# VH-VL binders against Arf guanine nucleotide exchange factor sec74 (sec74): the designs that were tried, part 13

Target 1, 130 residues: Arf guanine nucleotide exchange factor sec74 (sec74), of Schizosaccharomyces pombe (q10491r548to677)
Amino acid sequence: KVFKLGILIQNEKVRKDRLLSNREVGVILTSSQLMFFKNVYWISGLLDQLEDFKRSHSFSPCYFSPHLTSLSADYIIPLSDLVAYGDGSRIENELYSFSVKQKNQRTHVFSVTNVDELNDWLVKINFVST
Below, E stands for the ipSAE of ESMFold2; O stands for the ipSAE of ESMFold2 at other seeds; V2 stands for 0.75 times the mean of E and O plus 0.25 times the DockQ between their complexes.

## First folded at step 4 (VH-VL)

Design d13 (from e01 with heavy chain S53R S103F S104W; framework fv_enfortumab)
Fold by ESMFold2-Fast, scan of step 4:
Structure d13 (fold): chain C 130 residues (1-130), chain A 123 residues (1-123), chain B 107 residues (1-107)
Amino acid sequence: as target 1 above (130 residues)
Amino acid sequence: EVQLVESGGGLVQPGGSLRLSCAASGFTFSSYGMNWVRQAPGKGLEWVSYISRSGSTIYYADSVKGRFTISRDNAKNSLSLQMNSLRDEDTAVYYCARDYYEFWGYDEAFDIWGQGTTVTVSS
Amino acid sequence: DIQMTQSPSSVSASVGDRVTITCRASQGISSWLAWYQQKPGKAPKFLIYAASSLQSGVPSRFSGSGSGTDFTLTISSLQPEDFATYYCQQANSFPYTFGGGTKVEIK
């Protein structure tokens, strides 16, 4: 059961010259975990297929593909005790940032290109993490 | 297979120009910072230039500033180095190298290198 | 610029020997140091990052240590395929700089 899939910009602190690094990662939010993929091309292709299908049909991502259970993610975060939050801060001029944190684990910071996407990720992550 | 292949090297006279290219395959090129590193005959490694994944951040070694221009084309999975006003001391094998990318990110090393392309600046 | 001083320039060793190579930075670089192996006519091969983290697939006889300004690469029991030139590299700040290299030669 997939609640959302998309592409996030992962924000990193580079200790040298103190720049923030950003990179695109593919993300799938299920009922139990956040799955991350380095292969943005594959996730992008999947999003294009879903968008094409939506144009011609009534479609919900939560009914999408039982075959996702066969996919090997590059990284997985279990949703137990996970909180997503954002303060509306902007990064790199056009980006909106939010954070995800599990109890006693590191905080991960992500960005999206618009505030509606930010709010959608926050709502859905917090909904399934409860 | 993850691979970087350089081309464009050759023999050139002092004051001349060359354009090096690096073709990337087997990975998402747009997700990695890229570097040029050179090695003069019988000498050690010297870092030349860096370009960020989007192309927005660029750095050069002082020895090449104002003469070399690094660029990338993410749609074509290619990295370039335009070399102008070449000097005898620019003679070297030029490698393109990919920033090391662990999932949570440490850009502290070069994990994939090309085979190198030879540039000889001689009269 | 941060200067990286590598020593020795060369070392003669036999299979089974313990080989130690040192690298010194002219200023503090924390743990922002990588090690590479280069064989004649080949591109460098990535061995170690963050001073002590071994890259996947690199044999466990290789180890790195140190922080700040003083760093060491150790090969605990030299194998025939380990005869090569080794380089350290700081990634604390631009411009990135390499050590002069240490050639590990057969006795």
Scores: ipSAE 0.014, ipTM 0.582, lowest interface PAE 7.4, mean pLDDT 82

Design f01 (framework fv_enfortumab)
Fold by ESMFold2-Fast, scan of step 4:
Structure f01 (fold): chain C 130 residues (1-130), chain A 124 residues (1-124), chain B 107 residues (1-107)
Amino acid sequence: as target 1 above (130 residues)
Amino acid sequence: EVQLVESGGGLVQPGGSLRLSCAASGFTFSRYWMNWVRQAPGKGLEWVSYISSSGSYTYYADSVKGRFTISRDNAKNSLSLQMNSLRDEDTAVYYCARGPLDYLFNEWGPFDYWGQGTTVTVSS
Amino acid sequence: DIQMTQSPSSVSASVGDRVTITCRASQGISSYLAWYQQKPGKAPKFLIYAASSLQSGVPSRFSGSGSGTDFTLTISSLQPEDFATYYCQQANSFPLTFGGGTKVEIK
């Protein structure tokens, strides 16, 4: 089951001799993992399809699994021992950031454009990961 | 499935030039950072150069800076190393190594796949 | 440049032995360290990343530990296929640097 689809801004730590750009990434939260997609246009299309499906159907609005299972994620984070938290930080004073961490792994930092979206991601990730 | 095959090595006189190539297959080459690593006879590993997935960013070891140029052709799944002004100390087996996936959330770059290597001998 | 000092340079061991290899960075590198195995005439093989995370398909007898400046690679019960040279590599800063290697040879 899909719990949430969306687009996040991936924020990576900048190193002196290695610069990583902030990137928009497509994200699918399932019952077992966070799936990341480089093709944000494809995720935008899925979001539109999901909203259309919800308007025309009242049963299982998140059941797009046949399409999702035929496509490979660019990166996957398993939900085992995963915690999502907001640390109160803001990126460039315009974006709301949150962190995702697995035990003994590095922290991944993401940003969203509004606080309601931030809270929705935090609640859903922590709900499914528990 | 993932394969990296180096070519272009050989015997060359000091001051000469060689162009190494690395042919990639079994993965989406355009999405990975790529590296060259060398190993002199009986010695350890030495990192030589790095190129980003797009080719926009490159880095070099001080020992080769100004003499070597790393480049890539994503349409041909090929990585290259142009070596100019070769010195005796450049004698080594040169390995092509795959770096991290672009948009990967980890910033450290372990080399998860390596080619078999191509031998460069600089000798008078 | 960050210098990686690896010790010992060689160790003679028997099948079933526990082997420990140490790697020391000249400055703090957090956990940005990888371990590689190289057999004679072959390219290096990736074993461990982030100091302690085992690559998929690598036997569980291999383990890594440490953070900051001091790191170890442990082989808990040496097998015949483990006789090789092992290298640590820091990924904290460019230039990327390798340790000098530790040759694990049959006793």
Scores: ipSAE 0.000, ipTM 0.508, lowest interface PAE 13.8, mean pLDDT 79

Design f02 (framework fv_pritumumab)
Fold by ESMFold2-Fast, scan of step 4:
Structure f02 (fold): chain C 130 residues (1-130), chain A 125 residues (1-125), chain B 107 residues (1-107)
Amino acid sequence: as target 1 above (130 residues)
Amino acid sequence: EVQLLESGGDLVQPGGSLRLSCAASGFTFNTYAMSWVRQAPGKGLEWVSAISAGGGSTNYADSVKGRFTISRDNSQNTLYLQMNSLRVEDTAVYICAKWGSEELLFSYYDAFDIWGQGTLVTVSS
Amino acid sequence: DIQMTQSPSSLSASVGDRVTITCRASQGISKYLAWFQQKPGKAPKSLIYAASSLQSKVPTQFSGSGSGTDFTLTISSLQPEDFATYYCQQYNDYPLTFGGGTKVEIK
């Protein structure tokens, strides 16, 4: 089951003296994991299909079932003991950032372009990870 | 098509000023850090300046600190280098470069992966 | 500043030869080293990052190795299109610094 599809900006500081390295990543939130994809265009295409489908079938997300049956993620984070949090921080005064962390694992920082999208990711990740 | 196109190179006198531009296309410009690198005629590569994805952080080579300013306009997908108090030793082809790589997700060993073709700046009287 | 010493400054080789270029950092840079190829009149092309990782679409005759201060670029079987100048670059710390370059010329 897919709870959310989207594109996130991954933000990471490797060294204190280095500039922040940013990547666009495709993301699928399922009932058990966060799946990450380098192919942002593939995820973007799925988002377009979902948007077009919702426009045509405005009353039922249960009818949205494109060809999602074979997925190969480039990276996976299990949702077990995963917490997503944001403190209102912004990346370079443009993007809304949030962090994702599992116990005894490194923290990953992501950002989005608007606060509603930030809140949606936080709510859905924490809900499913419970 | 991923592309970086520099413009603005010209002949200027010592003490003069010049502004270089680098137009980006084919990728999401506002998510990547950018740099300027220069190469004097017949010489090697020299890093000049770097700017973070959103423009909030910058770094400069000691040889250009206080004279050059790197900036970007993410709404127009354009990187800039404002060069003031130009010296003869600033004569070079100036090339913009993008940080990134096609390594694994969550690999932070990013390096320059895409380069522009450069624009020639000549400082001479 | 971290100084990058590249050797040799030039070499002559024939198609099919194994070519080795070395790069030494004045202090430890872990694996934050990249290699670039530059042909006359052209912009640099990225070959290797993280000391040993090939960039997209780079032929397998290119390989990188090393960690810390000593690094090597190897071309296992030189092709006609491989005659160029090669540069190493550390990106562990600012200012970013390049080696002086190695010109690979036809014998």
Scores: ipSAE 0.014, ipTM 0.608, lowest interface PAE 7.4, mean pLDDT 82

Design f03 (framework fv_tislelizumab)
Fold by ESMFold2-Fast, scan of step 4:
Structure f03 (fold): chain C 130 residues (1-130), chain A 122 residues (1-122), chain B 107 residues (1-107)
Amino acid sequence: as target 1 above (130 residues)
Amino acid sequence: QVQLQESGPGLVKPSETLSLTCTVSGGSISSYYVHWIRQPPGKGLEWIGVIYDSGRTNYNPSLKSRVTISKDTSKNQVSLKLSSVTAADTAVYYCARHEPGFLEWSLPFDYWGQGTTVTVSS
Amino acid sequence: DIVMTQSPDSLAVSLGERATINCKSSQSVSSYVAWYQQKPGQPPKLLINEASTRESGVPDRFSGSGYGTDFTLTISSLQAEDVAVYYCQQYYSLPYTFGQGTKLEIK
């Protein structure tokens, strides 16, 4: 089951100069996994389909479920023992960042453009990972 | 400190397979993405391909039918094989590395070997 | 493939003067452009990453700028040791591609 679709900005330190590297990544949160996609345009298309679906079903409960069984994610993080956290800190005073860490694994840092999206990702990831 | 050193035969005959080795010291190849880049005499740089920490590979489409990159973690070596060589394959060949990127994304090449010269001649 | 085009192919600048090298991509590469310096007989050396971030140990006279399709490397006050060929590289998308190089010489 898909809990959330979106585009995140992936942040990573470059070892030598300690800078964050910023790249857009497509993300699907399911009941068991965070699935990541390099093809941001495909995810954008899927988000457009979701918006169209909601408009077409404006007077009934909306339930949008893309076919995930044939999808090949570029990277997967299992939700077991996963925690998402953030303190509302800003990257370069423009983006809201949060971290995702699985026990004994490296921390991945992501950012979004507004605080509502930040809180939505944190709540949903932690809800499903519990 | 991590160092990379390329080695190879120097001379290769047309139509044969070029085999090069990149030896890594001061760190494990399992911790890096290792790339091959070449430079023909007096010309610019051409990316050949990469081998990821996972052992997966990606190649420049212009060379994909002829190129194979592999690694031997017990020897801490990355190898490049290029088949059916012609005079156009004459170049200095470099290996370069960077630490793993998320989703196999490349970072800039912050460490390079000194390069090994390959001449394709009868 | 993303094509990286540098201009000029060669540039002669007097010591102490400003040198500017341009790099244009055939499609947007966001900020994922690196600049390298290559001296004769040596491998390329990374100077700038993420379009504008100077590598540790690189003199502050080197600066990079740009986003999308247009990128610039600037040397604010040319020194003799800066004579080299400079390459831009995109690492936004496979295959990774380099510009043709700009040869910087003393006037």
Scores: ipSAE 0.149, ipTM 0.691, lowest interface PAE 3.6, mean pLDDT 84

Design f04 (framework fv_narsoplimab)
Fold by ESMFold2-Fast, scan of step 4:
Structure f04 (fold): chain C 130 residues (1-130), chain A 123 residues (1-123), chain B 106 residues (1-106)
Amino acid sequence: as target 1 above (130 residues)
Amino acid sequence: QVTLKESGPVLVKPTETLTLTCTVSGFSLSNYKMGVSWIRQPPGKALEWLAHIFSNDEKSYRTSLKSRLTISKDTSKNQVVLTMTNMDPVDTATYYCARTGFLEWLSYYFDYWGQGTLVTVSS
Amino acid sequence: QPVLTQPPSLSVSPGQTASITCSGEKLGDTYAYWYQQKPGQSPVLVMYQDSKRPSGIPERFSGSNSGNTATLTISGTQAMDEADYYCQAWDSSSYVFGGGTKLTVL
């Protein structure tokens, strides 16, 4: 099951003053994994399909289930012992950052353009990981 | 209010193991943004970070000492414990525990410190 | 990885501006933090994320961090500011402290 799809700005290995030089990454949050994709175009296509699905099913309880049989993630973070947090602070005067920490693993930092998206990612990641 | 308090002071003989306990109040060890570090300061010398632990049990150690260090927590007792093996007179220092904040990838800092405890290593 | 270098001592008269430097390779690419330590006392955070003051720290304290150098500036220095000052940064996987600067206010 897919809990959230989106495009995030990944700011690992970037200077603190150069967050906008970071790459956009496509992200799929499932029940067990956080999956990352370099192909942002493909994720944009899935987001469009999801919005069309929501518009068509606004009064019906249905699950969005994309076909992922040929999908290859560029990077995967398992949700075991993972926690996401952020304080809604603005970065680069337009971006909100949040972090994900995993036991004995590196910390990943992401940015989004508004606080509602920040809170939605935090709630959904922590809901699935705990 | 936020307080941290180290156990001790302690006298340790060379080759023995040091165990220090930090008791925290005014915040939860389950807080995702907050952890606890151990930092030491030999008499008249600079501060030296030793180890940190965060709510998800993420641990990190000073590379040069990591084979000697163990950090753990007991959330129900509000305690963080540091163990350091094979003590040497050069390890004589004031040992502090400090609340460790994390705001983003590059932002790790210590906002509240314990009073410090003197650890003396001598025969 | 970079070691943080501070001048071991600095002396100023009351009312003068004290500038305490902390140097490390590409230090401006990371955040700098500053701690004040008075004799027999624990360190106190006086500056975080380069230039932000914790509540309770006087506005005469300011900070900057660019290139290879972070600076803690105390304008209108007072006798109560006499202390050791330590800078700190994150170095990929560890916390690094400077050697400390003893500020004397004569």
Scores: ipSAE 0.006, ipTM 0.573, lowest interface PAE 9.8, mean pLDDT 80

Design f05 (framework fv_praluzatamab)
Fold by ESMFold2-Fast, scan of step 4:
Structure f05 (fold): chain C 130 residues (1-130), chain A 123 residues (1-123), chain B 112 residues (1-112)
Amino acid sequence: as target 1 above (130 residues)
Amino acid sequence: QITLKESGPTLVKPTQTLTLTCTFSGFSLSTDEVGVGWIRQPPGKALEWLANIYWNDDKHYSPSLKSRLTITKDTSKNQVVLTITNVDPVDTATYYCAHRPSFLEWLPYFDYWGQGTLVTVSS
Amino acid sequence: DIVMTQSPLSLPVTPGEPASISCRSSQSLLHSNGYTYLYWYLQKPGQSPQLLIYLGSNRASGVPDRFSGSGSGTDFTLKISRVEAEDVGVYYCMQGLQYPHTFGQGTKLEIK
């Protein structure tokens, strides 16, 4: 089941330099995990198709295609004991940030361009992680 | 067997907030890829769709009423709640909640409906 | 919004005779996936609406084969080959192609 598909800006610290690294990443939220894809263009194409489908259809599509499940994510975060929260910070005064953290694991920080999108990610991640 | 039942006040005064609850059984609004919608019918008039909510918490609202509507779900209680703010007499109607089957079968319609609850808005 | 228009609004029928109800949409309900997002509901007196036809022409579970739906694009028809007393009620067409979902005005079928 796919709960949400989108593009996030991932903020990561480099271990040696402690530098904040910002990069676009494709994200699929499923019933059990967050899947990350470096191929942002492919995810962008799927997101465009999803938005077109939503505009044309009367409900949100929630199909996880067999073709999508045959693809390997570049990185996966399990949703067990995961909490997503807004940290109130803004990147370049344009982006809204939120964090996700599992018990005894490092925090991952993401940004979006819209506060409604921020709230949507928070609600859906926390719902599924319950 | 899928069943739904609406509950809420039968009489509401103008300007108040109306809260309606849909309690269901026979499906999960978390593990099943389904949704629940709200539809109303003023006495002697046609059906009017209000809002949908899906297992993944996606929500859709009638654009003309969007500023007054909020739809939420409580999966642990098998409930969907619709609130309508600032009601007026034109909101007098029988309110229905209904099940939406999985889109995987290309079935984006309402197949099982609750019995409906009549809400009268008057001073 | 997609506007749904039904005709006739009132349909008196003698039992055993056929009945036909028309529904027109302001834009095509045929999707590129090949499905027609049109649905027919029956609301019997004092009861909740019940699904009769989904995706243009498919009968819902338990619906007798005397009911049939046809049409594509913008013009749709619900036919009852032999009307029975239990068929009395108001028939509504609905489009499910886009939000908001919209219903026709309803067609009231009465037994003569």
Scores: ipSAE 0.000, ipTM 0.511, lowest interface PAE 16.4, mean pLDDT 80

Design f06 (framework fv_pritumumab; at its last look DockQ between E and O 0.07; V2 from the best seeds 0.00; counts 0 for: pae E 9.3 > 2, placed apart)
Fold by ESMFold2, look of step 5:
Structure f06 (fold): chain C 130 residues (1-130), chain A 122 residues (1-122), chain B 107 residues (1-107)
Amino acid sequence: as target 1 above (130 residues)
Amino acid sequence: EVQLLESGGDLVQPGGSLRLSCAASGFTFSSYDMSWVRQAPGKGLEWVSAISGSGHSTNYADSVKGRFTISRDNSQNTLYLQMNSLRVEDTAVYICAKGTMIEYLGDAFDIWGQGTLVTVSS
Amino acid sequence: DIQMTQSPSSLSASVGDRVTITCRASQGISTYLAWFQQKPGKAPKSLIYAASSLQSKVPTQFSGSGSGTDFTLTISSLQPEDFATYYCQQYWSYPLTFGGGTKVEIK
């Protein structure tokens, strides 16, 4: 099951002082893993499909093209090994950032331009990670 | 066969402008980040700018920020570099480079164009 | 910005020699390092990504190693076609940066 999908900004250098990189990544949150995609084009297509489905008000299940089981993520973080956290503060370049940490692994920092999206990501990631 | 072909290089005076193009073929252009890299005559490689596959995210070297603008037209499989306020030190062969999707988060180049020469001289 | 220091800047070697080129990053970049070969008048050619993974169709005399800040490109048995300049490049963060290059000349 997909709990959330979207396009996030990956920040890879000194996050409190100054953001030195700004790269879009596609992210899919499932019941067991957080999946990352460097190519965001097809994620944009999935978001459009989801929005079209919502507007139709149909009772049919939402079906994506391409089918989600055929996707090959560039990076996967199992939810059993992670926590997501952030301070909710706005940082330079009008970004709101949060961190995803695996035990004994490098912390991944992501940003969005909308604080409501930030909080939704945090809540959903931590909810499904138990 | 993946190919990148740059064009638009010319001789210009300081303060002038040029627009470079890179025609891409043999791959799904919109799926890949693209970069411009330059090489001054007799010197090493210098990264200039990058743009995400969707076109929504751009990054620039400090030496060109505010003067150069990277863009792409995914319907025409073409990458662009608008260069304004050109300086003598911008003289270089400008090379188009394709990103790859072959590892976890990170963008290595796998295919390079032949380049187009920009000469800025009084 | 992450500075990449390559050494040596040039070297001369004979066919069959083992050649080692080093690259040092000013901060940790994990394995986000690539190696490129460039012959005079030609576009760069990608040799190695992720510090040690060979690009497709790259001859097996090339190998890469290292992580963190110190990286090595090795040519185990130099061939006549390996005359070129070699560059390392970090892709850990923007701005992307290259080493200064190492020119390998065949005696």
Scores: ipSAE 0.011, ipTM 0.561, lowest interface PAE 9.3, mean pLDDT 80
Fold by ESMFold2-Fast, scan of step 4:
Structure f06 (fold): chain C 130 residues (1-130), chain A 122 residues (1-122), chain B 107 residues (1-107)
Amino acid sequence: as target 1 above (130 residues)
Amino acid sequence: EVQLLESGGDLVQPGGSLRLSCAASGFTFSSYDMSWVRQAPGKGLEWVSAISGSGHSTNYADSVKGRFTISRDNSQNTLYLQMNSLRVEDTAVYICAKGTMIEYLGDAFDIWGQGTLVTVSS
Amino acid sequence: DIQMTQSPSSLSASVGDRVTITCRASQGISTYLAWFQQKPGKAPKSLIYAASSLQSKVPTQFSGSGSGTDFTLTISSLQPEDFATYYCQQYWSYPLTFGGGTKVEIK
C-alpha cells in the first residue's frame, strides 16, 4: 500500500545553511519502506495519474493502484524505528528541510519548497513508521 | 583511525566460486554505504557493487549482475562479496571502499582498502 | 549508463608545471563528480568530491572545477610525489562509472 508519492530534494553535504548540491529524487512511501527513484519523470507521471484519479472518484473511498511489481527502487530505507523530524532549519533561505533517522543509522536530509509539503511528509512517515 | 582490510582473494578455475571479506574499523559501519571496486592487471578502475548502510539496497554492475552478491554484517563490521560463475575476465584486485555522502542514487568514496587479488585461470 | 571520457590518457610534465586533466560525462551530472589519485602499486586515494571539494589532508596544489558535463582537475605546481594515475568518477546514478585514467609522468 502506497501512502504518499512525491518528489523530494536530496541535499548532498550541507554547509551551515548553504547547499553544496541539491537533486530531485522520486519517492514512494509504502507501509514498510521509503523507496527512492532516479526516474523523476516516472514519479511525476504517477502524480498526474493520481490527481486525475482523485478528480474522477472524489466522493468514495477509491482504490488507486499504481503497478509497483515491475519496478525496482534505486534505494530503500526501511521504516522500522524510523523517525522524521524538522528542526525549523531552512536551506539557502528557500527550502524547508527535514531529517529522517533510524537507530544506529545515518541521518538523511531532504528538502521541499513549501511548509505544507514538509508537514505532510513528516505526519505520514511518522504515522506509518509507528 | 578508519581502516578497511580485504581478504579472501585466491586462484580459482573458471566457473568456480569465491567469497571476499572486508573488515571495517574506526567508524560507525552501519551508517555508511559500502562498495566493491575492481582493477584488472594494467587496467583502470571498475565499480562492481554497492550496498546501503542498512543492507536493504544493493546495486550491481551489469557485468556481474546475477553472479555476484554483496552483503554485510553490521554486528561484525564486515562487508562481503560472494562471487559465483567466475570468468577469466573477473581477474582483478578487488578493493573495498567506504561511501562519504548522504546520497541515495550514487556515492563518492573517502576511504579505500588495500585490495585482495582474485585470479581466474585454468 | 553514464560514460566518462578522460583526457589526456597520459602526459609528461616537469616539477613546478601546472597540469590540467579533463573529464567529460555523456549526460549532465551536476557536481556529482569525484577525483582519485593512484600511485604505482598502491590503492586509490580520494582527492576531490562534489567536483570542487577537497578531501581531508589533500595537498593544496590540487583543485577541481566544473559542473554539468565538463570537469577539470588542476595541479597548480607539480611535485615529485604527484607522479600517479588520476581518475574521475561520476556518482550521479548507479552504475557508478570511472574515467579511463590519466597517467602523469614527471620528466
Scores: ipSAE 0.293, ipTM 0.763, lowest interface PAE 3.8, mean pLDDT 84
Fold by ESMFold2 at other seeds, look of step 5:
Structure f06 (fold): chain C 130 residues (1-130), chain A 122 residues (1-122), chain B 107 residues (1-107)
Amino acid sequence: as target 1 above (130 residues)
Amino acid sequence: EVQLLESGGDLVQPGGSLRLSCAASGFTFSSYDMSWVRQAPGKGLEWVSAISGSGHSTNYADSVKGRFTISRDNSQNTLYLQMNSLRVEDTAVYICAKGTMIEYLGDAFDIWGQGTLVTVSS
Amino acid sequence: DIQMTQSPSSLSASVGDRVTITCRASQGISTYLAWFQQKPGKAPKSLIYAASSLQSKVPTQFSGSGSGTDFTLTISSLQPEDFATYYCQQYWSYPLTFGGGTKVEIK
């Protein structure tokens, strides 16, 4: 099951060089993992399909093309022993950031353009990771 | 002092199997993505495979997908490459490389090992 | 796959010369471009990351520039230790890909 999908801004400080990279990544939250896609056009198409479905007032399930189970993520983070937490403060380019921390792994930092989207990601990730 | 030491290169016949190791020291191994890169004699560099710090995400070049398996043992600070169904064109020096933590979805490399030679010939 | 086209494939130069090596990506990769130096029989050495940032302990005669699809490595004044093969590499997306290399030889 997909709980949320979207396009996030990836922010990662290079500890020694302090470089903060800023690129779009596609993200799908499932019942067991976060899936990341460097090629965002796939996710953008899924978002358009979901929005068209909502506007149609259909009582039928939304069908995605391509089928969600056929997607191959560039990177996955399993949800076990994972927490997401926010710093609602401004970061590079006036974005809202949150962190995903996994036991014994580096912290991943992502940004979104508004605080409501930030909070929705946090709530859903932490709910599913329980 | 960051160090990467490859081992396990050998002469093998086509269709054979070989397991490479890369011993890491001087950094927190589990925090960094790792890659195997190969260089055929007299040729340029070719990326082979990458594995995330946790070991949960792997990626492969099309030329090796289905035949090679990257893995890591974070308790022993060791990266592995299991190579099956070897072909003559797999002949190369295999080099392990450490990511820099710039981007988790594919890091630039900052430290390279010296490499271990794999020769596939009858 | 993102193809990296590196030019020239080789060049001859003298100590003190300014050397320019170019690298072109088949699609935009922002600044996700690294440069490496390799001497015969040795491991690659990282020079530049993020298109223009020097790695630690890399001498200042090396500089990188570019973004998007066109990138340049410049050696402002070639030193005896700079005769080597240079590679660019994109790390925008998998598969990670390298340029074909540029061999810098003594004239």
Scores: ipSAE 0.023, ipTM 0.645, lowest interface PAE 6.6, mean pLDDT 82
ESMFold2 (binder alone), look of step 5: mean pLDDT 91; pTM 0.928

